# Ledger of designs, part 33: miniprotein binders against MMACHC-like protein (cblc-1)

Target 1, 261 residues: MMACHC-like protein (cblc-1), of Caenorhabditis elegans (q7z144)
Amino acid sequence: EMSHAESIKRVVDQKLSSHEGFESHMFKIGSYNEAVGESSPFALPYDDSTMALLILSTPDMFDVAFRKWVVQKTMDFGSFDEVCEMVSSPIQSFLEDRLEIMSEKLRKVEENFEILHDYSMTPQRRPKILMQTCGHVAGAAFYYQPCHFQEDGVTWPPAGRMGPNLKFIGLSLHPIYGGHFAFRSVLIFPNVKIPEFCEKEPRPILTASEDVRTALEKFNYNWKDSGFRDFGNPTRRYSTTQMEFFGRPVAERWEVLRPWV
Below, E stands for the ipSAE of ESMFold2; O stands for the ipSAE of OpenDDE; V2 stands for 0.75 times the mean of E and O plus 0.25 times the DockQ between their complexes.

## First folded at step 19 (miniprotein)

Design w14 (from v17 with L36Y; at its last look DockQ between E and O 0.85; V2 from the best seeds 0.83)
Fold by ESMFold2, look of step 19:
Structure w14 (fold): chain B 261 residues (1-261), chain A 86 residues (1-86)
Amino acid sequence: as target 1 above (261 residues)
Amino acid sequence: SDEKVNRLAQRIEELLEKVYELMEKIAELGDPLLMYMIWRLMEAIEDLATLVHELSKNGLSPEAINQIETAFQEIEELLNELADMI
């Protein structure tokens, strides 16, 4: 089963390569279910030893793979303006195209799999899968949860723009990229069991509790400026173009890409 | 009174309609940060509905109304921040 699991991961890594800004991280569904709680509505209905692959994007997803896709679309449609008119959601369209190509190749090795996305929702409009938990149990990115960084005799988080009626949420930081990454999808392989697989421990980029609390405050209070992504002094970061693209209102995002063509 | 509680419930429904529209747009962007923030907002609105229900059991005192209005204000601030991005 481990040889088959490794063959599956190899296909995924060939089609969603590290050079093109993707990482895949293997984990067992049982590890995820234990972390969310076996009775949690977020628990997934698979055997504990079921293979899963977490897919995340790194800065090169935008700078290498997405850029190539935009250039190709411009050539295919004849002009940048026509792509803008026809493709309202460029990142989503690009990811769907890449996942379809990967899925076609993957079916030749393992025909039975499911894909859940960061945006996948239940009918109650809740996440179908908790990506930050997946990242932690797979060893891909340490998930800093506010409850683990409380200090006796200290009131934290401080009072601010976010009042008591908005949840103070946790943050995942990648050991290399800090916050310059995104969880994208989880592939689940119901017919592939990996009971002997042991996930790596996630490596924290931040170890001092004060640094963690400051990062969480930045994320919760000032998420728009993306400053939270720089905690831990990551060695690779989103490019200026990517920061501008995601930092601008959606209607302005296409124009950020015009210099590419 | 029943009339005050009904108006609050209607206002919550209007917020939910706006949030559902925004969530649909955000879900197709490929922008996970905005997904995290819209889910925070959904959770807050659900908590507000619960708060209105709990406080209305003994009538809506001026203090209860102020607490509810503060919650609406905080929710509307995040909603506006997200809407400005879309």
Scores: ipSAE 0.770, ipTM 0.905, lowest interface PAE 0.9, mean pLDDT 91
Fold by OpenDDE base, look of step 19:
Structure w14 (fold): chain B 261 residues (1-261), chain A 86 residues (1-86)
Amino acid sequence: as target 1 above (261 residues)
Amino acid sequence: SDEKVNRLAQRIEELLEKVYELMEKIAELGDPLLMYMIWRLMEAIEDLATLVHELSKNGLSPEAINQIETAFQEIEELLNELADMI
């Protein structure tokens, strides 16, 4: 069973390679369900030993793999302006293309799998899966939740720009990339059981509670400046181009990529 | 009064409609940061609906109304910040 799970992971890692800015992290559905609560609306209806793979993107997804994709699409369509007109969502279209190619190879090893995305919604417009919890459970990135950093007698978070009524959300930090990464998808393999598999522990990058509070404040109150991403002193970061791309309004994003072609 | 509660409920529905529209657009972008913030906004609106329900059980005091209006303002601020990106 573990040999089959490893074969699945190998196929995923070959098609979504680290050199192309992807990581995959294996976990059990039961470990996720335990973390969210078995009675939670976010609990997944699979056996506890069911294999899952979390896919995340690193900075190289944009600067290497996506760049290659944009160049290729520009050649295929004949001009950059034609690509801009035909492709409304370049990152999403790129990810779909990469997942399709991966899926075609994966089906040869295991036919029965589901893909959940960070944007996957239930009919009630709820998340189908909590990516930050998956990242923590899989040991991919430490998930700092506000509830774990409250101090008795201290009013935190401060009633700043987003008062107590805006849910103060947690932040995941990757041991290499800090906040310069993204959770993308989870592959679930209903027929693959890994009962003996033990997930790696997520490494806490921030050790001081004050640093965690500051990171969470930056993420919740100043998310637009992306300053939260630099917490934990990441060794690799989004490029200036990538930061500019995600920092601009959607309508202006394609123009950031024009120098690539 | 039941009328005040109904007006607040209507305002929540209007916010939900706007958020749903933004959510559909954001879901297509491949931008996880915007996705986090739209989920945060959805949760905040749900919490506000719960707050309105709870505070309405004993009648809406001036303090309760102020708390609710503050929550609306905060939600609208984040909504506008997201709308500016789309």
Scores: ipSAE 0.864, ipTM 0.936, lowest interface PAE 0.6, mean pLDDT 93
ESMFold2 (binder alone), look of step 19: mean pLDDT 84; pTM 0.787

Design w15 (from v17 with E74Q; at its last read DockQ between E and O 0.87; V2 from the best seeds 0.85)
Fold by OpenDDE base, fold request of step 21:
Structure w15 (fold): chain B 261 residues (1-261), chain A 86 residues (1-86)
Amino acid sequence: as target 1 above (261 residues)
Amino acid sequence: SDEKVNRLAQRIEELLEKVYELMEKIAELGDPLLMLMIWRLMEAIEDLATLVHELSKNGLSPEAINQIETAFQQIEELLNELADMI
């Protein structure tokens, strides 16, 4: 069973390689369900030992793999302007292409799998899966939740900046990339059981409660400036081009890529 | 008054409609940060609906109204921030 799980992971890692800016992290659905609560609306209806793979993107996804894709699409369509017109969501289209290529190979090893995305919604317009929790459980990135960093007698976060009703959300920090990464998808393998598998513990990048609070505040209040990404002293970061791309309104994003072609 | 509660409920429904529209657009972008923020916004609206319901049981005091209006303002601010990105 573990040998089959490892073979699945190898196929995924070959098609979504680290050189292309992807990482995969194995975890058990039961470990995720325990973390969200088994009675939670986010609990997944699979056996506890069911194999899952979290896929995250690194900076190289954009700067290497996506760049190659944009250049190739530009050649295929004949001009950059034609690509801009025909492809409304370049990152999504790129990811779909990469996931399809991966899926075609994966189906030869294991036919039965489901892919959940960070954007996957229930009919009630709720997340189908909590990616930050998956990242934590899989040991990929430490998930700093506000509830764990409250101090007795200290009102934090301050009620005045985030009224009682704006949910103050947690932040995941990767040990290499800090906040310069993204959770993308989870592959679930209903027929693959890994009961003996033990997930790695996520490494706490921030150890001081004050640093965690500062990171969470910056993430919740100033998410647009992307300054939250620099917490934990990342050794690798999004390029200036990538930061500019995601920092611009969607309609302006293609123009950031024009210098590539 | 029942009329004030009904008006607040209607404002929440209007916010939900806007959030649903943005959520559908954001879900197609491959931008996980925007997706996290739209989920945050959705949860904030759900929390506001709960708050309105709870405060309405005890009567809408001036303080309760101020809390609700503050929450609306913050939700609308985040909504506008997301809308500016799409």
Scores: ipSAE 0.864, ipTM 0.938, lowest interface PAE 0.6, mean pLDDT 93
Fold by ESMFold2, fold request of step 21:
Structure w15 (fold): chain B 261 residues (1-261), chain A 86 residues (1-86)
Amino acid sequence: as target 1 above (261 residues)
Amino acid sequence: SDEKVNRLAQRIEELLEKVYELMEKIAELGDPLLMLMIWRLMEAIEDLATLVHELSKNGLSPEAINQIETAFQQIEELLNELADMI
């Protein structure tokens, strides 16, 4: 079963490679369900030992793979302006193309799998899967939750611009990239069981509670400036172009890419 | 009063419709940070609806109304931040 799981992961890593800014991280559905709570509406209806792979993107997804895709599209359609008019959501279009290529190859090794995305939602408009929890249980990125960083004699979070009704949400930081990464998808393999697999513990890039609280405040109060991504002094970061692209309103994003062609 | 509760419920529904429109646009972007913030906003609106329900059981005192209005303002600030990106 473990050798089959390793074969599956090899196929995924071949098509979503680290050189092109992807990571896959194996975990058991049971580890995820335990973390969200077995009675939680976010628990997934699979056996505890069911294999899953978390897919995340690193800076090279944009700088290497997506850039190549944009250049190729401009060649295929004849001009940058034609691509801009035809493709309104370039990142999503690129990811869908790449996932289809991966899925075609993967079905030859294991035909029964499901894909959930960070944007996958129930009919009640709730997330189908909690990506930050997946990142933590898979050992990929430490998930800093506000409830774990309370301190006796310290009122926290302090009253801020958004106030107490808008709850603080947790922040995931990658041990290499800090906040310069994104959770993308989870592949679930209902017919593949890995009961002996042991996930590694995530490596925290921040260890002091006051540093964590400062990062959570930056994330919750000022997420638009992306300053939260630099906590822990990550050794690899998003490029200037990627920061500009995601930092601008959606309608302005294509123009950021024009220098690529 | 019943009139105030009905107005609050209508404001929540108007807020949800705006959020649903943003959610559909954001879900197609490939931008997980924006998606996470929409999930945060949805949770806050559900908490607000629960707050209105619980406080209305004992009548809407001036203090209860002030608490509810503060929550609306906080939610609208995040909504505006997200709308500016779309």
Scores: ipSAE 0.830, ipTM 0.928, lowest interface PAE 0.7, mean pLDDT 91
ESMFold2, look of step 19: ipSAE 0.807; ipTM 0.917
ESMFold2 (binder alone), look of step 19: mean pLDDT 84; pTM 0.792
OpenDDE base, look of step 19: ipSAE 0.856; ipTM 0.932
ESMFold2, fold request of step 21: ipSAE 0.818, 0.798; ipTM 0.923, 0.918
ESMFold2 (binder alone), fold request of step 21: mean pLDDT 85, 85, 84; pTM 0.809, 0.803, 0.797
OpenDDE base, fold request of step 21: ipSAE 0.862, 0.863; ipTM 0.938, 0.938
ESMFold2, last read: ipSAE 0.815, 0.825, 0.791; ipTM 0.925, 0.928, 0.914
ESMFold2 (binder alone), last read: mean pLDDT 85, 85, 85; pTM 0.798, 0.802, 0.801
OpenDDE base, last read: ipSAE 0.862, 0.862, 0.863; ipTM 0.939, 0.939, 0.939

Design w16 (from v17 with M37L; at its last look DockQ between E and O 0.88; V2 from the best seeds 0.81)
Fold by OpenDDE base, look of step 19:
Structure w16 (fold): chain B 261 residues (1-261), chain A 86 residues (1-86)
Amino acid sequence: as target 1 above (261 residues)
Amino acid sequence: SDEKVNRLAQRIEELLEKVYELMEKIAELGDPLLMLLIWRLMEAIEDLATLVHELSKNGLSPEAINQIETAFQEIEELLNELADMI
């Protein structure tokens, strides 16, 4: 069973390679369910030993793989302006194309799998899965939760721009990329059991509670400046082009890519 | 008291409709940061609905109304910040 799980992961890693800006991290559904709570609305209805793969994107997804895709689409459509008109969501369309190509190859090794995305919603419009928790459980990125950094007799987070009535959310930091990454999808394999598999522990990049609090404050109150991404001293970051792309309103994003073609 | 509670409930429904519309747009972008923020906003609205329900059990005091209005303002601020990105 572990050999089969490894063969599945190998196919995924071949089609969503590190050179193309992807990582896959294996975990058990039971480890995730334990982390969210077995009675949680986010618990997944699979056996505890069920294999899952978390897929995340690195900076190279945009600057290498997505760039190649944009250039190819521009050639296929004949002009950049035609691509801009026909493709409303370039990152999403790119990811769908890449996941489809991966899925076609994966089905030859294991036919029965489900894909959950960071945007996958229940009929009640709740997340189907908590990606930050998956990242932590799989040891991909450390998930810093506000509840773990409370101090007795200190009011934190401070009442400010996103006042006390807005939920203060946690931040995941990757050991290489800091905040310069994104969780994308989880593949679930109902017929593949990995009971003897042990996930790696996530590396705490920030060790001082004050640094964690500062990172969380930057993420929750000043997310627009993207300064939260630089915590943990990442060795690789989003390019200026990628930062500009995600920093602009959606209607202005295609124009950031015009110099590529 | 019942009329005030009903008005607050209606305002929450209107916020939910706006958030749902924004969420559908954000879900198509491939921008996980915006997706996390819209989920944060949805949880805040659910918490506000709970707050309104709890505070309404004993009647809405001026202090309770002020707390609810402050929560609305904070939610609307984040909603507007996300809407400016789309």
Scores: ipSAE 0.798, ipTM 0.905, lowest interface PAE 0.7, mean pLDDT 92
Fold by ESMFold2, look of step 19:
Structure w16 (fold): chain B 261 residues (1-261), chain A 86 residues (1-86)
Amino acid sequence: as target 1 above (261 residues)
Amino acid sequence: SDEKVNRLAQRIEELLEKVYELMEKIAELGDPLLMLLIWRLMEAIEDLATLVHELSKNGLSPEAINQIETAFQEIEELLNELADMI
């Protein structure tokens, strides 16, 4: 039944292509549940062999696919200023449009699937799915967790840099893009079982514990300057435009895109 | 006292309401970094609630109050950093 799973992945990859800044990574729900813990509130209620696809975006999602979408919207609405006034959440609107196109074609091959997003939350305002865990389990991006980089005789993180009640969180780094990527969605196929599928191990871009600790500190303490994304010296990075867009307050973001039109 | 603990619990609830409003706005952006960071803030507030509960078992000593107020300040700094992006 790997043939059906591969057909599903081909449809997804055709509509969310690598050329336009998407990657899909197959994994089994059971591998995710094992990683979060079978009794965890984050465990998902599917059989262990259930097929899932992790969707992540790379720099070309913004620079290629989203740019084309913005240009097309300015033509559709008649002007850039009209699009700015009519579309308040451009990235979200773009992604919803692309996911609907993908979903329409996917239903012709497999009717029954669910989509969870990085922003999907329970009524208690908790994540429905842990994206960094998915990335690791699927072999897509190594998830560096603080608890795995403690060292005897070394206090880390240094006392007083973040208070004891601030959550010091882990960082996922892509083997090609470093931190210049984002987890977007997980497609779950309850009727597609892939018990024989073996996920590859994620390739760590950082291997020395000191480098990991430095990256985690940069991420947790100074995320606004985006320096954490460059750890591992990735060769493909977010464009200046993308860095400006997401680095600015929401009300200022549309103006970053005006040179595109 | 129970009144001090109750006031601290009310302050935590007020923080949560601000964070919930911000979370709704962030969830609409298509900005996974901000989404991850708001989850971090939510976890920090839960840790603060736990800290208040545990320290209140032995009464609120001056040291306990200082620790709690420091945690509030750190959480509010994170909240302001995220709110400045919205």
Scores: ipSAE 0.784, ipTM 0.903, lowest interface PAE 0.8, mean pLDDT 90
ESMFold2 (binder alone), look of step 19: mean pLDDT 83; pTM 0.764

Design w17 (from v17 with L16A M42F; at its last fold request DockQ between E and O 0.84; V2 from the best seeds 0.83)
Fold by ESMFold2, look of step 19:
Structure w17 (fold): chain B 261 residues (1-261), chain A 86 residues (1-86)
Amino acid sequence: as target 1 above (261 residues)
Amino acid sequence: SDEKVNRLAQRIEELAEKVYELMEKIAELGDPLLMLMIWRLFEAIEDLATLVHELSKNGLSPEAINQIETAFQEIEELLNELADMI
């Protein structure tokens, strides 16, 4: 089963390569279920030894792979303006194209798999899968949770605009990219069991509790300015173009890309 | 009273529908940060529903009403921040 699992991962890595801004991280569904709690509504109904692959994107997804896709679409449609008119959701369209190419090849190696996304929703309007938990259990990105950074006799987080009634949520930081990455999808392989697989431990980019609390505050109170992404002084960051693209209202995003063509 | 609890439950459902409509637009973007904030909103709405239920067991005192209204305002502020991106 491990040799089959490695063959699956090789196909995924070939089609969603690190050069083009993707990472895949193997984990067992059982490790995820233990982390969320076996009775949690977020626990997944698979054998504990079931293989899963977490897919995340790094800065080169936008700067290398997505840029190539935009240039090619411009050539295919004849002009940048035509692409803007015909493709309302450029990132999602690009990702769907890449996942279909990967899935077609993957089916030749393993026919039975499911894909869950960060946006996959249950009928109860809950996420089908907790991406930050996946990132942590797979060893991909350390998940800093507020409950682990309390101090005796200190009220934290401070009262503020978020108030005591809106959830103060955790932040995942990649050991290389800090917050300059995104969880995208999880592939689940119900027929592939990896009981002997041991996940890597996530490497924290922040180790001092005060730094973590500051990062969590920045994330929860000022997430729109993206400053939270730079905590830990990551060695690789989103490009200026990517920051502008995602920092703008949707209607303005296409114009950010015009210099590419 | 049961009338106030029913009105609050209706407001919660209406707020959840607004978040759902925004979620449908955000899910199409390929923007996981915005999607995480949508999940945060749904969780906050579930917590608000629980808060209303628990406080109503002891009657909706003026203090309980103020706590509930503050929670509505906080959720609506995040919803507006997300809506500004669409």
Scores: ipSAE 0.828, ipTM 0.926, lowest interface PAE 0.7, mean pLDDT 91
Fold by OpenDDE base, fold request of step 21:
Structure w17 (fold): chain B 261 residues (1-261), chain A 86 residues (1-86)
Amino acid sequence: as target 1 above (261 residues)
Amino acid sequence: SDEKVNRLAQRIEELAEKVYELMEKIAELGDPLLMLMIWRLFEAIEDLATLVHELSKNGLSPEAINQIETAFQEIEELLNELADMI
């Protein structure tokens, strides 16, 4: 069973390689269900030993893999302006292409799998899966939840921009990338059981409660400036081009990429 | 009054619809940060609905109304920040 799980992971890692700006992290659905609560609306209806793979993107997804994709599409369409006109969502289209290529290879090893995305929604307008919890459970990135950093007699988070009435959400920090990464998808393999598998413990990058509180405040109140991403002293960061791309309104994003072609 | 509660409930529904419309656009972008903020908005709206329900049990005091209106403003601010990106 573990050998089959490893073969699946190997296929995924070959098509979504670290060099192309992807990581995959294996976990058991039961570990996720325990973390979200078995009776929660986020619990997944699979056996506890069911194999899952979390896919996240690193800075190189944009600067290496996506850049290659944009250049290739520009060649295929004949001009950059034609690509801009024909492709409304370049990152999404790129990810779909990469996931399709991966899926075609993966189906040869294991036919029965589901893909959940960060945008996957239930009919009740809830996320189908909590990516930050998956990241924590899989040991990919430490998920700092506000409830764990409340102190008795201290009013936190402070009243400010976007609070305290607006939901104050947690932040995941990667041991290498800090906040310069993104959770993308989870692959679930209903027929693959990994009961003996033990997930890696997520590494706490921030150890001081004050640093965690500051990171959470920056994330919740100033998310647009992306300053929250620099917590944990990341060794790799989004490029200036990537930061500019995601910092612009959607209609202006293609123009950031024009220098690539 | 039941009328005030009903008006607040209607405003919450209108907010939820706006967030849903924005979500449909954001879901197609491959921008996980924007998507995370959409989920934050949905949770905030659910929390607001709960708040309105709880405060309404004891009657909507001026303080309760002010708390609810502040929550609406905060949700609308984030909603507008996301809308400006689309």
Scores: ipSAE 0.833, ipTM 0.921, lowest interface PAE 0.6, mean pLDDT 93
ESMFold2 (binder alone), look of step 19: mean pLDDT 84; pTM 0.788
OpenDDE base, look of step 19: ipSAE 0.827; ipTM 0.917
ESMFold2, fold request of step 21: ipSAE 0.827, 0.807, 0.800; ipTM 0.922, 0.915, 0.909
ESMFold2 (binder alone), fold request of step 21: mean pLDDT 84, 84, 84; pTM 0.800, 0.792, 0.794
OpenDDE base, fold request of step 21: ipSAE 0.832, 0.833; ipTM 0.921, 0.921

## First folded at step 20 (miniprotein)

Design y11 (from v17 with L16A M42F E74Q; at its last look DockQ between E and O 0.89; V2 from the best seeds 0.84)
Fold by OpenDDE base, look of step 20:
Structure y11 (fold): chain B 261 residues (1-261), chain A 86 residues (1-86)
Amino acid sequence: as target 1 above (261 residues)
Amino acid sequence: SDEKVNRLAQRIEELAEKVYELMEKIAELGDPLLMLMIWRLFEAIEDLATLVHELSKNGLSPEAINQIETAFQQIEELLNELADMI
């Protein structure tokens, strides 16, 4: 059973490689369900030992793999302006292409799998899966939740703009990349059981409660400046181009990529 | 009191629909940060609905109304920040 799970992971890692800016992290559905609560609307209806793979992107997804894709598309369409006109969502189109290629190979090893995305919704307009929880459970990135950093007699977060009347959300930090990464998808394999598998523990990068609170405040109140990404002193970061790309309105994003071609 | 509560409930539903429409657009971008902020808005709307329910149990005081309106303003501000990115 573990040998088959490892074979699945090898196929995924071959097609979504670290060199292309991807990581995969294995976990059991039961570990996720325990973390969200078995009675939670986010609990997944699979056996506790069911294999799952979390896929995340690193800085190299954009700066290496996506860049190669943009250059290739520009050659295929004949000009950059034609690509800009024909492809409305370059990152999404790139990810779909990569997932399709991966899926074609994966189906040869295991036919029965589901792909959930960060944007996957239930009919009740709820997330099908909580990616930050998956990241924590799989040991990929530590998920700092506000509820774990409360102090008795202290009102936190403080009142103000985006204060307690607006949901104050948690932040995941990767041990290498800090906030310079993204959760992308979870693959679920209903027919693959890994009862003996033990997930790795997520490494806390921030140890002082005050540092965690500061990071969470930066994330919730100033998410647009991306300063929250630098917490934990990441050794690798999004490039200036990547930061500019995601920092601009969607209509202006293609122009950031023009120097690549 | 019931009329005020019903009006607030209607405003919450209208806000939820706006967030849903924005979510459909953001889901196509491959931008996880924007998607995370959309989920934050959905959760904030649920929290607002709960707040309205709790504060309305004994009638809406001026202070309760001000608290609810402040929450609306904060949600709408984040919604507008996301809308400006699309």
Scores: ipSAE 0.800, ipTM 0.906, lowest interface PAE 0.7, mean pLDDT 92
Fold by ESMFold2, look of step 20:
Formats: sequence, structure tokens, C-alpha cells
Structure y11 (fold): chain B 261 residues (1-261), chain A 86 residues (1-86)
Amino acid sequence: as target 1 above (261 residues)
Amino acid sequence: SDEKVNRLAQRIEELAEKVYELMEKIAELGDPLLMLMIWRLFEAIEDLATLVHELSKNGLSPEAINQIETAFQQIEELLNELADMI
């Protein structure tokens, strides 16, 4: 089953390549279920040895692959203004196009798989899968959880913009990119078992508890300015264009891309 | 007391509907940071419903009401920050 799992991963990596800003990270569903808890509403109904692949994007997804897609769409529609009018959700449209190409090739080697996304929702309005947990379990990005950085006799988090009643959420940092990446999707292969696969441990880019608490504060209080992404001082970062694109209101995002054409 | 609890429950439901409407717009953007904040809001609303239920067992003291109103304000602030991005 490991040789089959490796063949699956090769297909995914060919179609969602590192040169175009994607990474895939293999993990077992059982490792994820153990991390969330077997009784958790977030546990997934698959055998513990079931193969999964976590897909994340790096800065080159936007700067290389998405840019090519925008240029091609401009040629297809005849002008940038026509593309802006016809395609309201450019990133999602690009990702759907790429996932379809990948899925067509993947079906030739393994027909039975599911795709769950960061936005996939249960009827109870919960995420179908916890992406940050997947990232940690797969060894892709260390998941810093607020509950692990409490200290006896210290009140934390301090009072701030949101105060103590809105829970802090955790932050995932990539060992190369810091916060300059995004979890996108998880592929699940119910017919592929990898019981002897051992996930690598995630490498923490931040180790001192006070550095982690500062990063969590920045993330929870000021996520809109994207400063949280620079903790750990990564040298590979989102481009200025990508930062502007995602930092602006949705209606303004297309105009950021005009210099590309 | 029961009427006040019912009014708080109605406000929670209205808030959840606002978040759901925003989620529908955000889920199709390809912007996982915004989607993570949507998940945070849904969890906070569920926690607020639980808080109202637990505090109502002993009556809604002025301190309990202040705690509940603070939670509403914080959820609404995050909701408004997300809405400004749409």
C-alpha cells in the first residue's frame, strides 16, 4: 500500500508542484483523530491507517501559478477589464481549475478519494476538518495553541481589542515561510492504508514561550495587518502584490493585478 | 427573567444568521485567513449560547448581564472587521 500511496503523492505533486507554490504532506487519519480526540465532533469516520494528503500553498502559488492564470484569462477574454467583469472570485476560480486538472490525473491511479477544504462545513456550521491540526500532525507547520502557553500566576491573554471573553485561536507557522502560507485542502483515500507510515515532527520556528504569546496576540488582535506572518523572521515571504491583494476589500482586489498585463 | 433569556437567545440567533450570510460570501474567495475568522465566530456564538444558559441557572445578575454583553460586543467587533473586507 505504501508504493501506491507514493504513486498517488507523485501525481498530486506533479499537478500541484512546489515550483508553482504547492506542498503536499502525507498523514494518517488516525493521527489526526488522536489529536482532536476520538469522541470529538471533529473526528473523521475512517480507519486509523487511512491515507490523507494535506495541500498547502506557498508564496509562489500567487506569484507564479496564479499570475500565469490571470495572464491567460486576459488573453482568453481579450482584455483585463472583461476578466474582472466575468470572474468575481479569481483565486477560487484558479484553484478549482487546478484541482480539476489534478483530480482527472489522480483518478487514473486511485478513483476513490474525497477532497475537504478549509471552507468545508458540516450541517452544524462547524469545519469538516481542522486544518491547523492536520498541519501539525503531518509535520508541515507547527500549531501553537494558546492553552499550551498558560503560566501559573500569570494572567494571559491581556485585555485588548477583543478582551478576555472571545477565545484566542492558535497560529500555525511554517518552518520556511512563517505565516506566509495557507492551508487549502485535504485529500482522503478511504481505500489506501498506510499503517506503518510515520509522520515527521513539525519544526517549531518559535521556541520561547514569550515569543509565542506575542505572536498569538498579534494574530488574534491585529490579523488584518498581516504582521503575524513575520514571526520567526522568515526570508521567504508573500510578495508586495500578494499582500496588497489579500489586504484590500474584495471589490478592490482585481485592480491590484492590473500591472501583470 | 425567562423573557430576558428568550430575548438573549433571539439576539444570538440573529447574530448567527449574520455570520452565516457573511460566511457564504467568504467561503468562495479562496482566502483561508478570512474563513478561519468565520470559524472563530461560529465557535464564539456557540460558546455565548452556552454562557447564557449556564448564567441563567442562577438568575441574570448585573454581573452576568455585563459578561454576556461584553461577549456580544467582541463577537460583533470581529464580525464588523470581516464585513469591512467584503
Scores: ipSAE 0.844, ipTM 0.928, lowest interface PAE 0.7, mean pLDDT 91
ESMFold2 (binder alone), look of step 20: mean pLDDT 83; pTM 0.781

